# VHH binders against Mitochondrial amidoxime reducing component 2 (Mtarc2): the designs that were tried, part 5

Target 1, 303 residues: Mitochondrial amidoxime reducing component 2 (Mtarc2), of Mus musculus (Mouse) (q922q1)
Amino acid sequence: GTVAWRRTRPRRRRQLQQVGTVSKVWIYPIKSCKGVSVCETECTDMGLRCGKVRDRFWMVVKEDGHMVTARQEPRLVLVSITLENNYLTLEAPGMEQIVLPIKLPSSNKIHNCRLFGLDIKGRDCGDEVAQWFTNYLKTQAYRLVQFDTSMKGRTTKKLYPSESYLQNYEVAYPDCSPVHLISEASLVDLNTRLKKKVKMEYFRPNIVVSGCEAFEEDTWDELLIGDVEMKRVLSCPRCVLTTVDPDTGIIDRKEPLETLKSYRLCDPSVKSIYQSSPLFGMYFSVEKLGSLRVGDPVYRMVD

## First folded at step 1 (VHH)

Design c8 (framework vhh_gefurulimab)
Fold by ESMFold2-Fast, scan of step 1:
Structure c8 (fold): chain B 303 residues (1-303), chain A 124 residues (1-124)
Amino acid sequence: as target 1 above (303 residues)
Amino acid sequence: EVQLVESGGGLVKPGGSLRLSCAASGRTFSDYAAAWFRQAPGKEREFVSAISYSGGSTYADSVKGRFTISRDNAKNSLYLQMNSLRAEDTAVYYCAAKEYDFGDYLTEDEYDYWGQGTLVTVSS
């Protein structure tokens, strides 16, 4: 594909400073469900795309349209997703597999959904997959919805209206921004402080970077990776979701969150943004669309 | 702890196919990211392909489109399907596994467990 610029202010030629290398790329088609590792991805203005599968373009909702995440239903992290022949195949412990088409009939009902106090639409994925999630979770009636790029996305600037550094961009079902990035060195540092080690899947990043110092990603404002230009949105504040073991679906509620709170709280000057949430990883918007792959050098762009 | 044993190597003609297998004992491949590396006589060991915990795969440019990595967790096995083989594919092929899904997949130093290797010879 042709790489296109997102509409931004023109810039003079940039100096490129290599800060690391891409070691891992994940997409998470359904919010809170298991990720799919890929060797290469397209980055669109609304996030990562591999073929017809887009990052966090599906979401489990209650009958009233409110989002459901692993905070309420930790066993969602055990739902695995396989893409084949324009279909998603879902598997989970104790369940028969279910196959659903990526392309839905336009006649399927559109639900009004709600995420973090913001309204967003989703197209119903049908009764069969709704019953599958309802039977898996066993707590109440659930539905699966899919975002369509013809729908209006969420403007995350509304969550932080006083913060001028936030771009006026749209997302579907991600918490905050199109791209989530963590360095390997930051995870290694965290693990030196933990009795029980955690793996990157606790934190659900799209891109993992190797070859830098711990928490060096906190300083990266603008990145070039492959054909893709990304701009810093904010640090990723962590909540109880990070205490869900991605292999067991058991929520600890304490670690690694309590250890992160011991050394990763924000500066008092930005407490209005992050409050008491510890910071681990970075959120980015996509400024120039294109492809990137595992093994690509990561460059910081400096004027 | 895991022990890895490769099989399926042998002599094959250019353009032919081979399927390599790697059997794990002790623990299952579902607990590990896994990879294939190879080493030709007189050369450094090089990356061939890797598969993550979540099932995604990565390939060296020299084998992309010809080789396919897969796993079968029920059989506790890792596979490398090799098609359109070339003389330059001649090497000892090693199965490798790593306990954590962080770090890069291309560097041999990232891997905790290694098999003893299986020889693939591509010659007439």
Scores: ipSAE 0.000, ipTM 0.098, lowest interface PAE 18.5, mean pLDDT 83

Design c9 (framework vhh_gefurulimab)
Fold by ESMFold2-Fast, scan of step 1:
Structure c9 (fold): chain B 303 residues (1-303), chain A 122 residues (1-122)
Amino acid sequence: as target 1 above (303 residues)
Amino acid sequence: EVQLVESGGGLVKPGGSLRLSCAASGRTFSDYAAAWFRQAPGKEREFVSAISYSGGSTYADSVKGRFTISRDNAKNSLYLQMNSLRAEDTAVYYCAVDESYWDYLPSTYDYWGQGTLVTVSS
């Protein structure tokens, strides 16, 4: 006997309520670098995957293994990635194209890295791509590392209690959870309050949902999209990284963050979680793995 | 090109043990991540265990502590040692390999064996 069968009772029927439609799907292979728009994706317990390319499974590190993000190097947002068979092709302003194999030799060195004060491993992607990033950023020596699914991921704390077969989800290099979702209506609402409009790429969501009301996604606990069941983790707190223009690589340091702070601060009861960060978008964990695509209806699962 | 042939399935009583083998031809296992999946009647294929090309193994929670995955690259073979078998372990077991990192999602794997039936009953 086990409690696992109670979670998947055959007699249990869940009511599905359509709350929107998937309008856009992005995968971000390298942390802080440009996203790739895809028409369909698989959702794994560690995030989105398109073929052999996984969301935030690569990151730029300093020689000491410390993570590098657009906070320190805003021009990382200008590195564009194309997905080609078993390779990533990288391009950036002023740089010649470089091709990176997705599968690395097992003999490549494993680095001990640090991400938000936590230890995480990464396999070295080789001297050629390390020199490419070093030449592009021009501030110090950098390396690129890749996560391997046999490595231990980062354990994130569940801030909103909810039962799932993925009780202790892990992530590689994403900030918090496997899936990041924002509604189109929430962006439209934000832009009504801004003098200079911002686009969704400022916020780097994996999934964009259309057809709902502004900030309605803040109320979604359990979703079914395509074959994928997702469970709410927490609201996405925003920092100065949201002020980097994805087209120019220029960090504003003020907007849209100051406008978000004017109306999107958390309730005092949860200030220990979010501090003074404004909330924009939702983090989800994957409860049932599967595929989803642009045009799929988004359903709330209601008991 | 990789071809996989499973063997070792059969009928066992609850609490019994069974060892599954998967023989690869065409290429060596040292280049590949390898996994075992199973499919019970009327159910979808589910992940059982995987072993990466870089080393390291992982297990589904339902089999952790009872099953052990191993590989022998010199013999181009993958194994699954199954101990303390339960009625719930009854399924067709499939060997799968991929040229990238292992994953628990069946659609990740490029090459599959035909499957071997394991029946756990008294």
Scores: ipSAE 0.000, ipTM 0.187, lowest interface PAE 15.5, mean pLDDT 83

Design d1 (framework vhh_7b18_3)
Fold by ESMFold2-Fast, scan of step 1:
Structure d1 (fold): chain B 303 residues (1-303), chain A 121 residues (1-121)
Amino acid sequence: as target 1 above (303 residues)
Amino acid sequence: QVQLVETGGGLVQPGGSLRLSCAASGFTFSDYAMGWARQVPGKGLEWVSYIDSGGSTEYQDSVKGRFTISRDNAKSTVYLQMNSLKPEDTAVYYCARDYEDSWGEYYFDYWGQGTQVTVSS
């Protein structure tokens, strides 16, 4: 025809620049509880999945459905999780172990929950695990809820209503994005400025990258790792939750946050997004689903 | 599943020629664009050339007029003919399958083990 049907659009070539290597992969099944190191993971549109277990698909709530994090209950960081086929095994100081099926308890009650001012639902995980958390924390009655893939997650439009340019994605109980990445060099740099050294578990990243310069990850817009394409969402702003020691469950409220504030505040041009929060790590959305593993090269997609 | 195997690298004097070959398996070769990229030790991976499923070609400016990419769909093989080689062309050369992402951008989603090309006297 008359509309130049044989015309192909101009081809846009991207090159891959290796910027590092995946050194660690962590999933955090329960919000605020200990992470599990894995050698390989799938990345879905809602975040990491190892077998049947998904990142931050469980969270502790009060009886009224309000979220509970290590900010209110720092000892949540001491809850250890072991992945065993179709079950999560939970352990904590002074507690007998308890096992949770990964399978959704589809006949149980749905709770209306609140997470950072947004409504989100969760399926009740039963009285046994609720009593276990209540006995461990000792401050009030708690429940555990599990996200159901038939439920609506929190969308970018609701998470960042003033940032209409951001990619469209959905999350269950993570703070703001499907994937959280930090480089080892950034942690090394931070530790040169601290009297008491901190470890990566203070910051709870999903992916740790080695072989780059400190804070180089702040410049990575689009990544290819294994089969997975990721796109930069925002820098990760840090709050008092980063001052909880993952080995003791003690909240310091000062370090490493005060040191981060001394040199990691945002540029004035983006102060409307980050305010006075220091920046440490990067949030990514998953644009192409696939698998990645420890030892994979990390490529930046460049024009 | 996808495999790309490069051959044809080696040592050559400045001004010389080499032909690289890449045998592909594990996918329908004729449906994909194919490319070549190269990496100098300690440097980033740079795109060299590509050829789409229809036979259209593109080249990095530094190799235009010296390198020619071609393909044989019956043999599932892509080739890179390198003429007038310079010391600056010394690199590991990777055959790669080209992929268009959800934004319409192109990048390499699979590559071979690489073949060393050394241009020196």
Scores: ipSAE 0.000, ipTM 0.184, lowest interface PAE 15.2, mean pLDDT 85

Design d10 (framework vhh_7b18_3)
Fold by ESMFold2-Fast, scan of step 1:
Structure d10 (fold): chain B 303 residues (1-303), chain A 122 residues (1-122)
Amino acid sequence: as target 1 above (303 residues)
Amino acid sequence: QVQLVETGGGLVQPGGSLRLSCAASGFTFSDYAMGWARQVPGKGLEWVSYIDSGGSTEYQDSVKGRFTISRDNAKSTVYLQMNSLKPEDTAVYYCARGPYEDWDSTYYFDYWGQGTQVTVSS
């Protein structure tokens, strides 16, 4: 057979180049519902965690376990979440508030759920919160499910079976990756092209970076922020969900998506991954776990 | 007039591959989700996969990891790459425009092609 001649130097010196500053951090406890702005967060293998609350560890499903997002129910973006010691407090227009325990309801039924064709489990959060979502959305019977790290997540191999070069990670209910980052300058650039301005909450990033040029984040392969080391996974492909106004719950179906398509399409070489989706923001995996906070410098690690 | 024309079907051995193509005309292709459905002999129509205008995809459980849907907006074409084909994949495959979500959260398709036969056997 052919023998490998390669020798590796496992230790490489890296230089840190400051590329910006963390201006905002959001956690989105429930898929498609409002984000919670936090001053600091832990980054785990499966995404951001603030105290006991983890990013996208709750999800609304139909009774058959199929996921429900703002694509089907745009008014989900109006569900506000307040983080309290052991509870989430949920509020929505026309609804009495409801208090949901953060602790996994370990005696409740496990549902077999489906996200983008992949199977994933969720623990039922009980009839009270299910009825609350059902009364709010008014279209069908809904349930809320909660993920636990003892459950099997969706792996990179299942998400991108043709892309064997991607880092191994798992996600619960996020679409693609543990961490979602976008720069303020990229939003400013987009808004110069739009008649009606959009805000960062249309795009639901976990980390917002200031102090760089528009779309400079597209070039960042490896980052150090606070104690956390992150590695680029993919650019964030955008779909019709980005056309939902986070203040009204109205889905436009065209903007800002059509404007993004006019200048943010991928190179033909990566069309197998992104197809015709415009690219806005970056997905990262967490390589070294730790904490980061608003005001932290963002460093690119370069050899 | 909306037209969807499927090509690429045929006879293939178990474990083989086929790529189906669907050429669309009569509408602004990039604005619409596109999908594939199939009808197995003696059974009803079942959806296989869809891809929305933004490129997000979903698959029926039995084809996950084996089939890949994709689109080329410049050519107004949607594709279904079928790998590791099994005898139970034998069906007429239909290209469709949609899905769209109805008020009751069911998915529907508004236009369908004529279908292309895929036969997986020795």
Scores: ipSAE 0.000, ipTM 0.148, lowest interface PAE 15.6, mean pLDDT 84

Design d2 (from d1 with D98G Y99S D101Y S102D W103F G104W E105S Y106D; framework vhh_7b18_3)
Fold by ESMFold2-Fast, scan of step 1:
Parts: C-alpha cells; structure tokens; sequence
Structure d2 (fold): chain B 303 residues (1-303), chain A 121 residues (1-121)
C-alpha cells in the first residue's frame, strides 16, 4: 500500500558548511609501521582501503598472541611499506626486502591475540615474514597476523557502555576507530610550543585537513568528505608512542607529550574517558561508505 | 612472561577496609602506568583507579576519597587501599598494566587473574 510506500520518504537534505580541505591521506597497513601517502582512498565501515590493502589489518604479535607496538619496539616505525596490487613490499634498515601477499592465507592457523585487554583473532602470515620481523627486532620471536572481515572486530563502546554519546563501531587493529583525522593548524600550534619540531607522522592520522583554525576539528560532529559521511567517535588521547621519532625510531618518552599535557588535557566532565591523556586529533566512524581524495573540501553536516 | 598477581581480597562488612596488592613481573615496572578495574556481577568492566609512572593518580568519582592507589617500584607492586566499603563495591578486582599517557578508562594490555571483594553483612 501507499501508506507503506510514503513511509520510505527521506527527510530534507542536511546543509553543508565547508570547514577545510583534505591536504594529506595516509594508510597504515601494519600497526606501528610506517604509513603510505595516497592521493585517493575508499572508506569502509572498518576504515580506509586503497585497492586491496586495508588500514591496520596487519599486526606484529609475540608468539603468545600479545600485541607488539612501537612502545616495546620503537624501530617498528622504520618499517616502510610499498603498496602493489596483490602484495606489500616491506623494507627496514639492515634488512633485505620481503614481499607479503595481501590475500588472506586462509589455510594458515588463527592466533588468539590481545589488544588493550580485549581478545581479537588474527590469521598467521607464515614463517618467512615472522622470521623477517624476528631478525629485524632481534629481541625475541615475533609473528605477523592478518585480520579477516569474517572475524569479530573490537569496539571501545563495550568498555564504556555508560557513555551513550559514543556510537558502536568495529575495528581490527587500530587503537580506537576506523578513521583518525588531524588539522595542519593543530600541528602548527603544537610546534609553536616545542623546542624540537614534530611532524604529522608522529601522530599517524589517516586524514589531514588544512584551512581551519587550530583545534577546530575538536568541534566537528558529522563530516562529508568526497562521497564519505563520517561521525565523531572520540577525541584522540595520546600515549608514549607519540614520542617515537618516525625518522630514527628513537623513543623520547617525554616530548611532545609533556607539552601536550600542559594545555591539551580533557574537560573534567569527560575525565572518566580520557584520564590524564592529552587530546590531539579526532576519531571518526564511517556512516556512508565511499571515496575521498587529496584536495576534496571538508564539510560539516548541519540541521 | 608478563605476570600480574592480585592478593588481599575477601569478605568484609559495610564500612570496613581492605588493601589489594598486585605483584608484577616480566617487564620494567617503573616504565608503566598501572591501574585497577572491577567487574560487578551482571555488569561490564569498570575502571577504578590508575597511577602513572611518575606517581600521578586518578579515581572513578564513586570511589574518590575512599580508595587510594599507590606503587612501590622497588618491589614492582601496585596497591589499592579501600576504605569505607559499600555493598556496591562488591566485585572482582583486576590489576592491569597500561601505557604512561595512554590510559583510557578500563583500557590496558595485560590483566591479572582478579581477586574477589565481597561487602556484605
């Protein structure tokens, strides 16, 4: 009937307010390893995808399945990745290149892994790449695991069920959300307060926005970029991993975190979420899948 | 390798006190923030308190003024002193390891086995 048909009619279109322009897009295939700058990407419900490669779908683990990050192994930030149609090429100081297939090794065993007290599965990527990471890091035996969309993802909402403004979303091996965004103006502001300047790669964003004021991204709830609609999840709390120099692999443990803590601590009303972690950048979920590219205008969706 | 072992739980009357201890091994304890979280029957995991590597502390509002977190780096041990206990504090209490400036409520990379605290008359 006609009454059922009319119930499908959508609400009026939202108004768009331009707040900036996309200046950079990064994908990070392996957790803690070097990012890859791209001109264009697809955004899926679980994050960025460039061709067949997905953001943070690979992770280095100990043999017992516990995650390894640049906190334990700062030299992971020096592992560079070249994207090819069917494989990743990994390079690191003192190492010969290794080629990793993007296709899931479906006959390999599944590891039960652990990230931040939460269980998550990963498919073993084989002995060759495991030995490559073990030889590079030289401290203990390591494995590489790959996430599959048929596996159960993680959500921080399960840890904060009382925070009703946080929406449910799932991720593989990112810390929190599918998309991480920072403005150039926020980095410029931070650098006015630092003796040694830091670059965007310290903070590992997926999307960098230009043309706005410092920390204006903290106010953005719903965005349209290219074909993609995104919704605010959380401000990005920063940890000691932020003090690893992406060019040297040396962990400072102090800056830029001490400076960020001097002016970027959260409002007392949200201290239960962020504790004493300083806030720098924004986490978003993907509400409408699509593509976006460097040079795209960034719009807020209002009313 | 990494081990966190909680002790000090038990049965206590309302208004009573307990001190939880967590002995850590397998890592450089002084480099890490430490925390306590609790799981009430039928509810999710709730952050209680944390202490960073520099000794700065934070508390869940419901325990502020009643609970005190502390650490002894020489013994690789973190403590939770619980005073003025209420029936609502009944839970399994977990010791957890985290990052110095990467603490989100209840977000840690290693957990202990848990210790039961029951506040009952």
Amino acid sequence: as target 1 above (303 residues)
Amino acid sequence: QVQLVETGGGLVQPGGSLRLSCAASGFTFSDYAMGWARQVPGKGLEWVSYIDSGGSTEYQDSVKGRFTISRDNAKSTVYLQMNSLKPEDTAVYYCARGSEYDFWSDYFDYWGQGTQVTVSS
Scores: ipSAE 0.005, ipTM 0.281, lowest interface PAE 9.7, mean pLDDT 84

Design d3 (from d1 with R97K D98E Y99G E100D D101Y S102Y W103D G104S E105S Y106E; framework vhh_7b18_3)
Fold by ESMFold2-Fast, scan of step 1:
Structure d3 (fold): chain B 303 residues (1-303), chain A 121 residues (1-121)
Amino acid sequence: as target 1 above (303 residues)
Amino acid sequence: QVQLVETGGGLVQPGGSLRLSCAASGFTFSDYAMGWARQVPGKGLEWVSYIDSGGSTEYQDSVKGRFTISRDNAKSTVYLQMNSLKPEDTAVYYCAKEGDYYDSSEYFDYWGQGTQVTVSS
């Protein structure tokens, strides 16, 4: 006889429920350094991109390739970045500005780096910017490295070996996922519990959502924002890095972390993932690439 | 609840020595890397040293050869032996535990109040 083929039935159109509005978008080109507020962005499978600049595609390393963050060097949060079409301009207290080309010579050395126990490559950004960071931090010799898309990122299986059910994605130098989102209402709730108020920049989200209830983002599984579809990965666990004042580079060590631990610890059933870290904000992967902008409605997708 | 209690700081002359201790509780001490970081007044926090669960150590270049980190798993205590102290070593010293989210020496959290070390004539 003849072979009969069943075509895959078209998926039922999802219902869209508006849960909020995008109030702010930030890109952080260099890990631990100051973010850049943008009106619009592209979302790629590896995170946010504005023109040639990608989120967390640069990081400071020691001479042996181990990553450096504001945990070891809190003054990294004071390094400000200005985006030009082909350049990053870096500024920091007490420093002359330095201009870094986004496109590096192919002859620049590729370093084997280490980030949270995982190996990752980075192309050397040159001696001038290495000396600039070394002079700024004054503790040891540092270098700056840049990821490029010809390199292999850190995979979901390596980031979360015990959580094999999570969606496949890759990241360069972000901690965990391509997109980090927090609501304004969650920050307002936290600040009602603090003597000294903190601002969103303590937590370094890419996307801030307004118009929802506190911690409502903890319930969002699949989102449509602009042309972009995102899927929940995990809650964002917080560490002492959140106690660094982004305006002064001074570490408090206690707050807001102590207050977060008083009410934002995980359920015992997921302790293997989060241990004793408090949870504040959500990690998402990008399922459909596209653009989004400040003022866009945020929709939850429901089948 | 994780608790880290730092002791052993004080005032010393340049060239002197101090031994810092950190008593840990609320977690399985032997499973975690431990470290020391310091905060100089008017500056940020800087990592000083760490020791992993197997006893392997690493030091910040400015303290290498002068400071020694060690641990006693039976007592849930980590130590920092500081020799040939310099005025630049003046800081509040914090005991740090490896972060629970990442099993990596690059990721440490602080829970103690610190201990003040002052090196001055």
Scores: ipSAE 0.000, ipTM 0.242, lowest interface PAE 13.2, mean pLDDT 84

Design d4 (from d1 with Y99L E100G D101E S102Y G104D Y106S Y107A; framework vhh_7b18_3)
Fold by ESMFold2-Fast, scan of step 1:
Structure d4 (fold): chain B 303 residues (1-303), chain A 121 residues (1-121)
Amino acid sequence: as target 1 above (303 residues)
Amino acid sequence: QVQLVETGGGLVQPGGSLRLSCAASGFTFSDYAMGWARQVPGKGLEWVSYIDSGGSTEYQDSVKGRFTISRDNAKSTVYLQMNSLKPEDTAVYYCARDLGEYWDESAFDYWGQGTQVTVSS
């Protein structure tokens, strides 16, 4: 159902310390497909929303409902999405464009889907777009599904049990939490260690922050950006998906992941949560809904 | 193209040991995490263990301390050493190529044909 994040806190005792500035905001309507840069966004309890388009509210699935990501189909990162008031327009190399209505008929079938060992529902987006993805990927039959807020979201407590208790939240098709944030300085630091430079789009953050030091975001517990209050969920563990080049759709499987593993592994005390995954970026939940925009100062809230 | 071939299963008494091997071909083995999952009669498929490309390991709670996963990149082979076997370990054991995402069965993209392990007195 509809989740409300309600907190009663002594607001008058909080101090705000500016730690940076929002330099970029991306929304990713379809899991694993290209992001759309926006100047402003609303943050809901289930993530970013620009007009009628919500972050990771669409997902490509196999006929059995299992998720498909760029780990299996790296060329998904080449699917471009144009946002229009009531429609998404999809483009991909070698494909004619297709226009998808954001509002689907209520008669469209609801599928039982699986991602990361969790059950979640999705409404079928129709045969036309299913055939479009099937023709693009060419390996097996695919369908596109859309989440709606009448459906039950998933929690990531099963995947990150020790950290997920820090926040009660639900997501649709994002990997972990409603908001994913990385600093520009962290990317610059990583690139000093790489022979071939990578860009932010390898990591698919919603919010990019400038003006801080490398990995300062690892220390941020509570943020105010625009009207939005966010709370730290956990560090973002990285997988082989990080090695897909967003411009070519080619999966490297080694870099930048091997370099990240050389210096960004977790402390042994939290190995039960992060295992051997390197940490790059931060996951946040939304505590107070509102809007934020590129150019907004980013504040830490401290008691 | 991708092939995973499990060997080493068999019949063993409770408290005994078995070593499973999985020979991989059709991909650059050293680039991938590898794992083991098992199909227990009546319980479905469950993840058992994984080892990443760097050698870091994780185990399901029920096998911790009893099972050890390892790999030999020169031979493109992953192993599962199973000690102190219990009747409830009876299952078909599958080697799987791991996408390196999470420690559950949905992280695996290619599976072997399986090898039967029966723990019975």
Scores: ipSAE 0.011, ipTM 0.380, lowest interface PAE 9.2, mean pLDDT 85

Design d5 (from d1 with D98E Y99T E100Y S102Y W103E G104W E105G Y106S F108M Y110V; framework vhh_7b18_3)
Fold by ESMFold2-Fast, scan of step 1:
Structure d5 (fold): chain B 303 residues (1-303), chain A 121 residues (1-121)
Amino acid sequence: as target 1 above (303 residues)
Amino acid sequence: QVQLVETGGGLVQPGGSLRLSCAASGFTFSDYAMGWARQVPGKGLEWVSYIDSGGSTEYQDSVKGRFTISRDNAKSTVYLQMNSLKPEDTAVYYCARETYDYEWGSYMDVWGQGTQVTVSS
């Protein structure tokens, strides 16, 4: 007979270790436009939701359906959004305010859009808001589209075809994950290296955590915040859009990106994922839906 | 519309050489960084080499000194010169275009169909 040598596998157990506290929560209804600070949010499998308003469920597109971001139109960061029960109120420098209903007629046209090299649909938000964005940006004709439940999101397999180990999820117009998290300590560390300080809004996180060490969030795999369980997807790679000043809409093209490149590049072993992009912040998927709020302790779940 | 077409794969003996070509169409080639990645069936995708719009190059450690990436903007073509090939270099080689997005950073948004490279005696 053959004797098989086997390694004993440790028993799984979960411990909760507090790693910080939620200091801020932002929802960004329209891609590239200003975030809205909220005290409480629901986390769904597709990201944050406050009432009827969902994170990055709207985006500005060209007539051909290609997405528009602050890379092409930096002044998009100056579009402020007020959340009301069934409406979004939009304001921008030099513009009269416009009120957009969250519920759209089913007769509104569905556009074929393109986002990060992937196809995704969007329902037209109507001529009034399209004209408002076109008048604000003044460069070409634009439209606003909204994702809805009749549409298929972008899947993990399409977003990360080389990363088969990642958990399955879908996103609408968020770049690549349902939740984006940064610590205050990481921003403080970055600012010690910059002549001109930047604020968290340059990086557009959904959740800001206080009370941890700089870049400690890079090590967090599974989190419990309020009722919500989250699992690490990937580090957040950064590009020239992080150089747009959220208060002026002016693109610097150099900082803080060049400083981030000096110390936040990835290991060669993961260069196939991140290339030469510096890493700042973390992407998470939502594993257990629920609510969380500012002031909640952030727990790391350890097996 | 936007396309990458790879050629130059094939069967080669250990120690031999191959030159892969990737012809790009449907976009302003000179504005984009380009790269090569490879995949062995049943294993993950491995990054091989990168060349930015300015001509700066980077290589995965296992191919450094053996492979050379280059580009010809007038021909909208990126090349991978592979020298001193080893059995471990056997893979499907993919040409890819790098693009930028603010939360994604740099990522590959257009991929070729792939070309098979087999290093065998």
Scores: ipSAE 0.000, ipTM 0.156, lowest interface PAE 16.5, mean pLDDT 85

